# VHH binders against Tubulin glycylase 3B (TTLL3B): the designs that were tried, part 21

Target 1, 358 residues: Tubulin glycylase 3B (TTLL3B), of Drosophila melanogaster (Fruit fly) (q9vm92r272to629)
Amino acid sequence: LEERMAFIEDYQQTQARSLLLYVREHQPAELISENGTIFSTTLDFALGKVKKMVRHAEHYSLDDARIKPPTPAEIVENQTFMVQSTDVLKSNAKFKVSEKVMAEYARLAGLYLDQIESLRPDYRWDGSRNLWILKPGYQSRGIGIVIRSSLDDILQWTSNNQNKKYIVQKYIERPLLIYRTKFDIRQYMLLTITDTKVSIWTYRDCYLRFSSQEFTMDDLRESIHLTNNSVQKRYKNKTNRDSRLPKNNMWSLDQFKNYLRIMGAPDGSWSKTYNGFKQNLVAVVMASLDETELLQNAFELYGCDFMLDEHYNPILIEINSTPDLSPSTEITARICPMVLKDCIRVVVDLPKNPTAAT
Short names: E, the ipSAE of ESMFold2; O, the ipSAE of OpenDDE; V2, 0.75 times the mean of E and O plus 0.25 times the DockQ between their complexes.

## First folded at step 7 (VHH)

Design i01 (from d43 with Y115S; framework vhh_8fcz_2; at its last look DockQ between E and O 0.65; V2 from the best seeds 0.00; counts 0 for: unsure alone 64.0 < 65)
Fold by OpenDDE, look of step 7:
Structure i01 (fold): chain B 358 residues (1-358), chain A 126 residues (1-126)
Amino acid sequence: as target 1 above (358 residues)
Amino acid sequence: QVQLVESGGGLVQPGGSLRLSCAASGFTFSDYAMNWVRQPPGKGLEWVSDISYSGGSTTYADSVEGRFTIIRDNDKKMVYLQMTSLKTEDTAVYYCARGPSWFDLSTGTYPYFDSEGQGTQVTVSS
């Protein structure tokens, strides 16, 4: 119940940001009408919500935020806002305000968004559609994953799947695309646990996975928005997909680097990305240490999936405790055996030679 | 027996270039990441560069980033280090070293090198 309430709040906050983003990205004249049905109070509400978010982010750790049940009045206000904002975002409803007033709202929207994004950089990846990804269970390998925008749909989905552990995550609406196609990067992480130390290891090599279809937000089908091989192997590549993309929907790191060169990416872009991997993984592992029963003298291999933003910053989207190491493609046939061999080197060889030069 | 033989070292002026070579034998070369490390006079061993088993991933120490390039030829069982814009502080004995492709985030280094050669002397002096 508490988790549900937290999600609803997050959804509503996201809706507020989405509305403000929408307002920021459109010309004031395009947002208004004499016969508009949306009032300025909707914008005021959105601004207020984001302002509250800013204050919270400045003064409180996310972990300290006790979610208070909303008052009846707040519930009604939130409901009204959700209806009106949805009408704007999905049905292109217009505001009944003057152009001058709308321009001011746009200015304020920009200001508040900049503030919250400075505190929460991850919000920059959000679009205006308030989409969420629902994952049934921790090991679904992409099976049964759905993307939804409606709060009611999401809640209904979770209610129908009560017997299953599920994860609800904000869908990244503005990912970096390659030739108009969605991709992610599979990065491997090794955790080793000794009597005295937990070590986090990152693998030097990685690979990219592509969707079989061109990316579009107008169609939320899994063939377009999921990159897992387990999902994509079921689909044929669309004929309109760029011919420069691989038929097997995978790139080696070398191929990706070549692409970066072709695209004129700044020098060091990959290094930036890789460093981002390391930072993100350390953060996640550290955050989970208190919740994890650590087995002594153990090791675990993880597959970590990352998306990239337009600046080649990585976004962690998933960690898999039992990554698929099958040689399903030429790419995985090469990297997966090597990852395993190298795991043995760390787990077995390193302890035998702890004084080796580094 | 695992053997690594470094060559290509020498005396060079600041701003000059040098290419080091390492010949590997006695193991499946393509299964291992390769590294260059160096030992400056009076200092400890420091990591310089690495290259993944396939050659697809390379990394460099901050001190050599942009100046050095590591390359490997799995068919010839060779690893190279192209050094440009050499500085006096680059003076060291350079070693080729075999190691895993895992990076230890706790130490910020590779965990170990299980093999290295006799090294090749690089001296940068005016």
Scores: ipSAE 0.616, ipTM 0.826, lowest interface PAE 0.4, mean pLDDT 91
Fold by ESMFold2, look of step 7:
Structure i01 (fold): chain B 358 residues (1-358), chain A 126 residues (1-126)
Amino acid sequence: as target 1 above (358 residues)
Amino acid sequence: QVQLVESGGGLVQPGGSLRLSCAASGFTFSDYAMNWVRQPPGKGLEWVSDISYSGGSTTYADSVEGRFTIIRDNDKKMVYLQMTSLKTEDTAVYYCARGPSWFDLSTGTYPYFDSEGQGTQVTVSS
C-alpha cells in the first residue's frame, strides 16, 4: 500500500510538471479561449505542487521521507486537478484567462521548472505526456515491456499482473534522436573482485542500437520505443526511414563520432558523454556494494545501456548481468570478441605485467 | 616474438618539433591500444598518451595536451607521436607499449604492458 501511494504521489507530481512544461512550450494565445473550460486554479495547483517539491528537496537530508495519507479535501483537489490537467494535455482544452494572465503563468512555470530541475536534474528528461514504462522484474531484453500514460491503466496493469512483479519507471520523453530515430548505447563494464578490493572498468569502445521506426510520442508501440536487439530483430525497417541510418540498425562508436562531427557538436562532446558513463556506473556499483555480498576472486562482465539527452548527457537505462556477446552484425562481430579478449588481458595478463611504479 | 622498435628521437631546441615512430611486429597489432611512455633522466616512467585499437579515441597527459598528437596506422603496424612546442621538461627516453582497452576507474587510466623496445632519446636543450 505504501509503495502504491508513493507511486500515485509521484504520478501526480509528474502531472503537475507536465502541465507546466506544456504551458512553457506554447504561446499564451494558443492556450486561452473566452469559452475555455479550464480555470486558473488548475495552474495555481500545479505551481503550488512544484513549489512544495522544491521545498522538500532542499530539506531532504534532515527529515525522514514518509508519505502521509491525503485528507478528503486533498483527495478532491487532486482529482479535480487531474481531470482538468488531463483535458489540457490530452484534449487541448483551453484556459479561461486573459492573455496577460496566461503570459504571467508561463513565466512562473519556467521559473518553477528551473528550480526543481536544478535540484533534480533527471526531471529535465521529462516531457508533457506523463508516460511510464512498465518492465517485468524477472524478464529482460525488452520482453513484456509496456508504456502507459493513464494512472488507472498503470494501476490496473500491475494489479492484473502481480505474479510478474512489474517495475514502474518514468519514461524518458526527451531522448536524443538521430535522424528522427531513437537509439541506445551498449557500454560494457567489468568488475574485478579480490580479497582486498573491487575494481571497476569501463570498455573504451561501444556501439549504438536503433529502432526500426521513426520516433513519435503519438504511438507507443515497441517497434518505435524499445531499442533492444531482441525486440527490433522482429521488425522490418519502415520504407520512409532515413537512408543515412544503418540497415542492420547498429552503428559503431566511430560512426557516431563522425555523426557528431557532421552535426557540429562541440569539441569534446564524446569525452563528456563517456565521462558521464563512468560517473553513472561508479555511483550504481558503490550503492550495490553497500547492499550485496560479492564472490571473492572473481570477475563479472556487464552490458550497460545508455540513452543520451539533447545535450549529449548520458542517461543510464539498465545494467545487464548476462549480456549477449554473440556477433549479429559486423559491429558486434568486432567488439564482442574484443571485449572478451581484453577481459582476459586485464584479469590474467596484467597481474603478470604490472604497470610502472613511481 | 613481440617487438616494438622506437625511432625518430634527437636533439632539438625548445619550441621545436619531432615525430617519433614505433614499428610493431610479432603480434596482432590491431587487437591492442597503443601507448607512449617516457622516462626522464633519473626518474621513473611517465605515461604520455594512448590511442584506441581502431584509432578513434586518444588521450593525453595534462603536461602534453595540445602539443603532442598520437597517430596509428594499422595497415603498416605503426604508431607515431607528433611532438610540437617542445620544452626542456620533455627530455626523456620515449617508449611505446601495448595495452587492453579497459579503463581502470580506480587509477583513472588505461593500463599498459611493460615496454619491450630500447626506446628513442629526445633531448630538448638550448
Scores: ipSAE 0.591, ipTM 0.837, lowest interface PAE 0.8, mean pLDDT 83
ESMFold2 (binder alone), look of step 7: mean pLDDT 78; pTM 0.793

Design i02 (from i01 with T59Y; framework vhh_8fcz_2; at its last look DockQ between E and O 0.52; V2 from the best seeds 0.00; counts 0 for: unsure alone 63.9 < 65)
Fold by ESMFold2, look of step 7:
Structure i02 (fold): chain B 358 residues (1-358), chain A 126 residues (1-126)
Amino acid sequence: as target 1 above (358 residues)
Amino acid sequence: QVQLVESGGGLVQPGGSLRLSCAASGFTFSDYAMNWVRQPPGKGLEWVSDISYSGGSTYYADSVEGRFTIIRDNDKKMVYLQMTSLKTEDTAVYYCARGPSWFDLSTGTYPYFDSEGQGTQVTVSS
């Protein structure tokens, strides 16, 4: 119940932010109608919700506060807000206010969104659609993953599948795109545990995996949104896809670096991204070590999946403890054997070589 | 017996160029990534660059990226470092070393196995 209640609150907070994003992204005239069915109280509620989130975040910098049950009056207010905001976001319902009033709401929306995003930088990745990705708790390699927007559908889905223990995660609506196409980055990580220390290693090379279709939020099909190879190999590339994208839907790191140069990305953009990978992976590993027993003289290879935002900041999506290392393209046929050989060099050859310079 | 012999260093003006060479023997050259590391005057070793065993992937320290190019020739068992836009901060003894393409996040270092060569001195001075 506590977990379910926390998700419902998170969903409702996200709905409020989604409405404000929608308002900020449209001209005021587009949002209003003489025959509009949505009142300004819906906007007042969204602004109030975000203001409350700002106050809460200022009190708890790590955001570990418990969620309290709402009062009956709050339940009614939340339900009314959810219905009205959904009509705006999903059905393009219009506000019955003047253009001048709507322009003021757009200004306030921007102000409050800037405040909460400064305190919660991850909110910059959200869009206006309140989308959530539901993943089976076991490693499915894309099987059984669904994307949903309806709170009721999400709750019903997880209730009907309790034996599967689904993970519910906010979908990243604003990923960086290359030639209008979604991609992720497979980054390998190695953990080695010895008598005296745990070492975290990142492979200097990586590769990109592209969707077979152009990105759109209007179609939630896996062929657009799930970039892993086990999913994408079932689909043909769409004919209107940019011809500069690889037919096998993979780029090497060198190809990505060349793209960054051609597009005029700031010098050091890849170094910034890679440093972000390092920071994210250190944080996750340190948190996991607090919750796990150290195994002496052990090592584990992980496949880490990142997306990027529009500023080339990494977004950690998943860490796979059983990464697929089978060669499926010329890219993986090159890098996967190399990763394995370099694992042996770290685990076996490096400890046996006492002449390494310090 | 692993042997790595560095050469090609010298005195150069700021903004100048040099090409370093490393001749390798005594091991299966194509099994290893190769590294350049340097030791500035009075300081410890600093990793500069590596290149994958096939030559298909290269990596550079932030301080040299865009200015240095690492190249290997597996047939000749040679590694090169093409240095351009040299700065006074690049003054160091340069060594080549073999190792994996893994970065150690826990220590902030790039591992390498051997540094038994004499190194080659690079001096960047006006």
Scores: ipSAE 0.499, ipTM 0.693, lowest interface PAE 0.9, mean pLDDT 81
Fold by OpenDDE, look of step 7:
Structure i02 (fold): chain B 358 residues (1-358), chain A 126 residues (1-126)
Amino acid sequence: as target 1 above (358 residues)
Amino acid sequence: QVQLVESGGGLVQPGGSLRLSCAASGFTFSDYAMNWVRQPPGKGLEWVSDISYSGGSTYYADSVEGRFTIIRDNDKKMVYLQMTSLKTEDTAVYYCARGPSWFDLSTGTYPYFDSEGQGTQVTVSS
């Protein structure tokens, strides 16, 4: 129940940001009409929500545990806002305000979004559609994953799956694409646990997975929006997909680097990405250490999936404790055996040069 | 028996270039990442560069990034280090070392390796 409430709050906050983003990205004249049905109070409400978010981010940990049940009045206000904002975002409803007033709202929207995004950089990846990805179970391998925009749909889905563990995450609406196609990067992480130390290892090699279809937000089918091989192997590559994309829907790191060169990416783009992997993984592991009973003298291999933004910053989207290491493609046939071999080598505890600087 | 033999070291002026070579034998070369490490006079061992088993991934220490290039030839069982814009601080004994392609984030400075060569001396001096 608490988790549900927290989600609803997050959804509503996201809706507020989405509306403000929409307002920021359009010309004021395009947003208004003399016969508009949306009033300025909707914008005021959105701004208020985001302002509150800023305050919380500045002074408090956005811990879901601190979310209080809304009052009846708040419920009504939120409902009204959701209806009105949805009309704007989905039905292109217009505001009944002057152009001058709308311009000011746009300015404020920009200001508040910049503030919250500075505190929560992950919000930059959000679009205006308030989409969420629903994962049935911890290790679903993409099976049963759905993308939804409607709060009611999401809640209904979760209700229908009460006996299953599920994860609801904000869908990244603005990912970096390669030739108009969605991709993610599979990065491997190794945790080794001794009596005295937890070590985090990153593998130096990784690979990319592509969707078989061109990316579009107008169609939310899994063939377009999921990159897992387990999902994509079920689909044929679309004929209109760029011919430079691999038929097996995978790239090696070398191929990706080549692409970066071709595209004229800045020098060090991969280094930036890789460093981002390290930072993200350390953060996640550290955050989980308090919650997890660690087995001593053990190791665990993880598959970590990342998307990229337009600046080649990685976005962690999933960690798999039992990654698929099957040689399903030429790429995985090469990297997966090597990952395993190297795991064994690390676990056998290869000596470090004692004179090496730490 | 695992053998790594470095060569190509020598005396060079600042701003000069040098190419180091490492010949590997006694193991499946393509199954291992290769590293270059160096030991400056009076200092400990420091990691310089690594290259993945296939050669598709290369990484460099900040101190040599942009100046050094690591390459490998799996057919010849060779790993190379092309050094350019050499500096006096690059003076060291350079070693090639075999290891896994795992990077330890706890140390953040060097990977594990289980074998290294005898080293080759690089001296950068005016």
Scores: ipSAE 0.773, ipTM 0.917, lowest interface PAE 0.5, mean pLDDT 91
ESMFold2 (binder alone), look of step 7: mean pLDDT 78; pTM 0.797

## First folded at step 8 (VHH; framework vhh_4orz_3)

Design j01 (from h01 with Y32N E111Y; at its last look DockQ between E and O 0.62; V2 from the best seeds 0.60)
Fold by OpenDDE, look of step 8:
Structure j01 (fold): chain B 358 residues (1-358), chain A 125 residues (1-125)
Amino acid sequence: as target 1 above (358 residues)
Amino acid sequence: EVQLVESGGGLVQAGGSLRLFCAASGFTFSDNAMAWLRQAPGKRREWVADITYGGSTDYADSVKDRFTISRDNAKNTVSLQMNSLKPEDTAIYFCARGPSWFDLSTGTYPYYDSWGQGTQVTVSS
């Protein structure tokens, strides 16, 4: 119940940001009408929500994380906001305000969004559609993953599937695309625990996975939005897809680097990305250590999936225990065996020879 | 048996260039990453450069833009072109199989195995 409430709040906050983003991205004249049905109070509400988010982000103490149930009045206000904002975002409803007033709202929207995005950089990846991805807990390979925009749909979905612990995450609406196609990067991570010491290892090599379809937010099908091989192998590549994309929907790191060169990416773009992997993974592991009883003399291999933003910053989207190491493609047929062999080297050989060249 | 034999070391003046070679045998060379490491007197062996099986390269900051690692799968060789050499580059250079994992927790260099006897590189001031 608490988790549900937290999600609802997050959804509503996201809706507020989405509305402000929408306002920021459009010309004031395009947003208004004399016969507009949306009132300025909707904008006020959105601004207020984001402002509150900024304040909380600046002063957030983990101790204050207790979500208070909303008052009846707040519930009504939220409901009204959700309806009106949805009308704007989905149906292009217009505001009944003057152009001058709308321009001011746009300015404020920009200001507040910049503030919150500075504190929460991940919000930059959000679009205006307030989409969420629902994943079955502890299931890998994209099975049972759905994308939804409606709060009611999401809540209903989770209610109908109570037997399955679902994880709800914000869908990244503005990912970096390659030739208009969604991709992610599979990065391997090894955790070892020796003498109560946790070591985090990152593999030097990685590979990219592509969707078989061109990316579009107008169609939320898994063939478009999921990149897992287990999902994509079930679909044929569209004929209209860029011919430069691989038929097997995978690139090696070298192929990706080549692409970066072709595209004129800044020098060090990959280094930046890789460093970002490291930073993200350390952060996640460290955050989980307090919650996990450490087993002595244990190791675990993880497949970590990252998306990229337009600046080649990585976004961690999933960590998979017992990742699929099957040689399903030419790419995985090479990297997977190597990863396994190299795991053995770390887990078995290194302890036997601590003086080995590291 | 995995064998790695380094060559190409020598004495060179600061600002000079050397090219190191490593001949590999005893394993499928094309399926393995390769690396160069070096060890200066009284110092720990440190990572210099690596190259994946696909040809992706990475370098230590200290040698970046000066050194170039390359491989020839047909000849089972890995090379290290060293330009703009500095006295600080003086070390025994080792060829190793596989940059594999980097330890983020300890900040240690990646684990390597099966290195050769090394080749001495001396850079005079």
Scores: ipSAE 0.627, ipTM 0.826, lowest interface PAE 0.4, mean pLDDT 91
Fold by ESMFold2, look of step 8:
Structure j01 (fold): chain B 358 residues (1-358), chain A 125 residues (1-125)
Amino acid sequence: as target 1 above (358 residues)
Amino acid sequence: EVQLVESGGGLVQAGGSLRLFCAASGFTFSDNAMAWLRQAPGKRREWVADITYGGSTDYADSVKDRFTISRDNAKNTVSLQMNSLKPEDTAIYFCARGPSWFDLSTGTYPYYDSWGQGTQVTVSS
């Protein structure tokens, strides 16, 4: 119940931000009409919601993390806001305000969005569509993954599938693209647990997985949006696809580094990206240690999926505790056996070969 | 049994050049990353350069543009060309297999699962 209330609040906060993003990214004249059906109170609500988010983020250590049930009046206000904002975002409904008033709302939207994005940098990845991805918690290989935008649909879906633990994550609407094609990066992580410490290891090598189709938010098909090889191998690549993209939909890290050089990326761009992988993974593991019952003298291998922004900063999409290590392409036929061999070299031989500093 | 044997060390005057070699045996050389590390007296062993199985190279800031790592998979050797040598380059230089993993627990520490006994490089001023 507490998880459900937290998600509903997250969804509603995201809707408020989505409306403000929409307002900021459009000309004020495009948003208004003499016969508009949406009043300024909808904008006032969104601004107020984001202002509260900024206040809570600035004073996080002073706030109780407990989620409070909304009052009946708050329920009605939230529902009214959700209906009206959805009409704007999905049905192009217009505001009944003057252009000068709308321009002032656009200015305020920019200010509040800048404030919250400074405190929550991950919000820079969002667009105005309030999309969420639903993944089965026990399945790998992309089976059963769906993308939804409706709060009611998401809640109904998770209620109907209680025998499987679903993970609901905000969908990344603005990913970096290579030749107009979505990709992710599979990075392996090893967790080793001894009597005296827990060690977090990242593999030096990784690989990229591409969609078979060009990226668009107007079509939510799995062939566009799910970069898992198990999904993509069922699809033929787009006709007239950019010839620089791999036919098997995978690049080695060396191929990606070559791409970075060709595109004129600054020296050290890969080092910056890889450092970001490290930072993300350390943060997630440290946050999880209080929740996790660890087996002493054990190890676990994880498949970690990242996306990049236009500045090559990574965002962690998921950590898979049952990564598929079967060879599916020439890329995985090389890296997957070597990951396993290199795990053994750490786990079995570590006492004989202590690590060097730096 | 993995064996790594370094050679090519010696005495050289500042500004001079040396080329180090490492002969590898006991494993499939072409499938493994290789590295050079060095240890000056009283200091920790430090990474100098590495080369992936695909030939991609990386260097410590202190040696960039002066040192070049290369590999010959037909001869199972990795080498380090050292140009414009400075007295601070004086150290025992070790050939190592790796890194394949980085330990993130307290920082970023590369893991080397095997190395040789080293070869001395001494740079006089």
Scores: ipSAE 0.554, ipTM 0.813, lowest interface PAE 1.1, mean pLDDT 81
ESMFold2 (binder alone), look of step 8: mean pLDDT 82; pTM 0.818

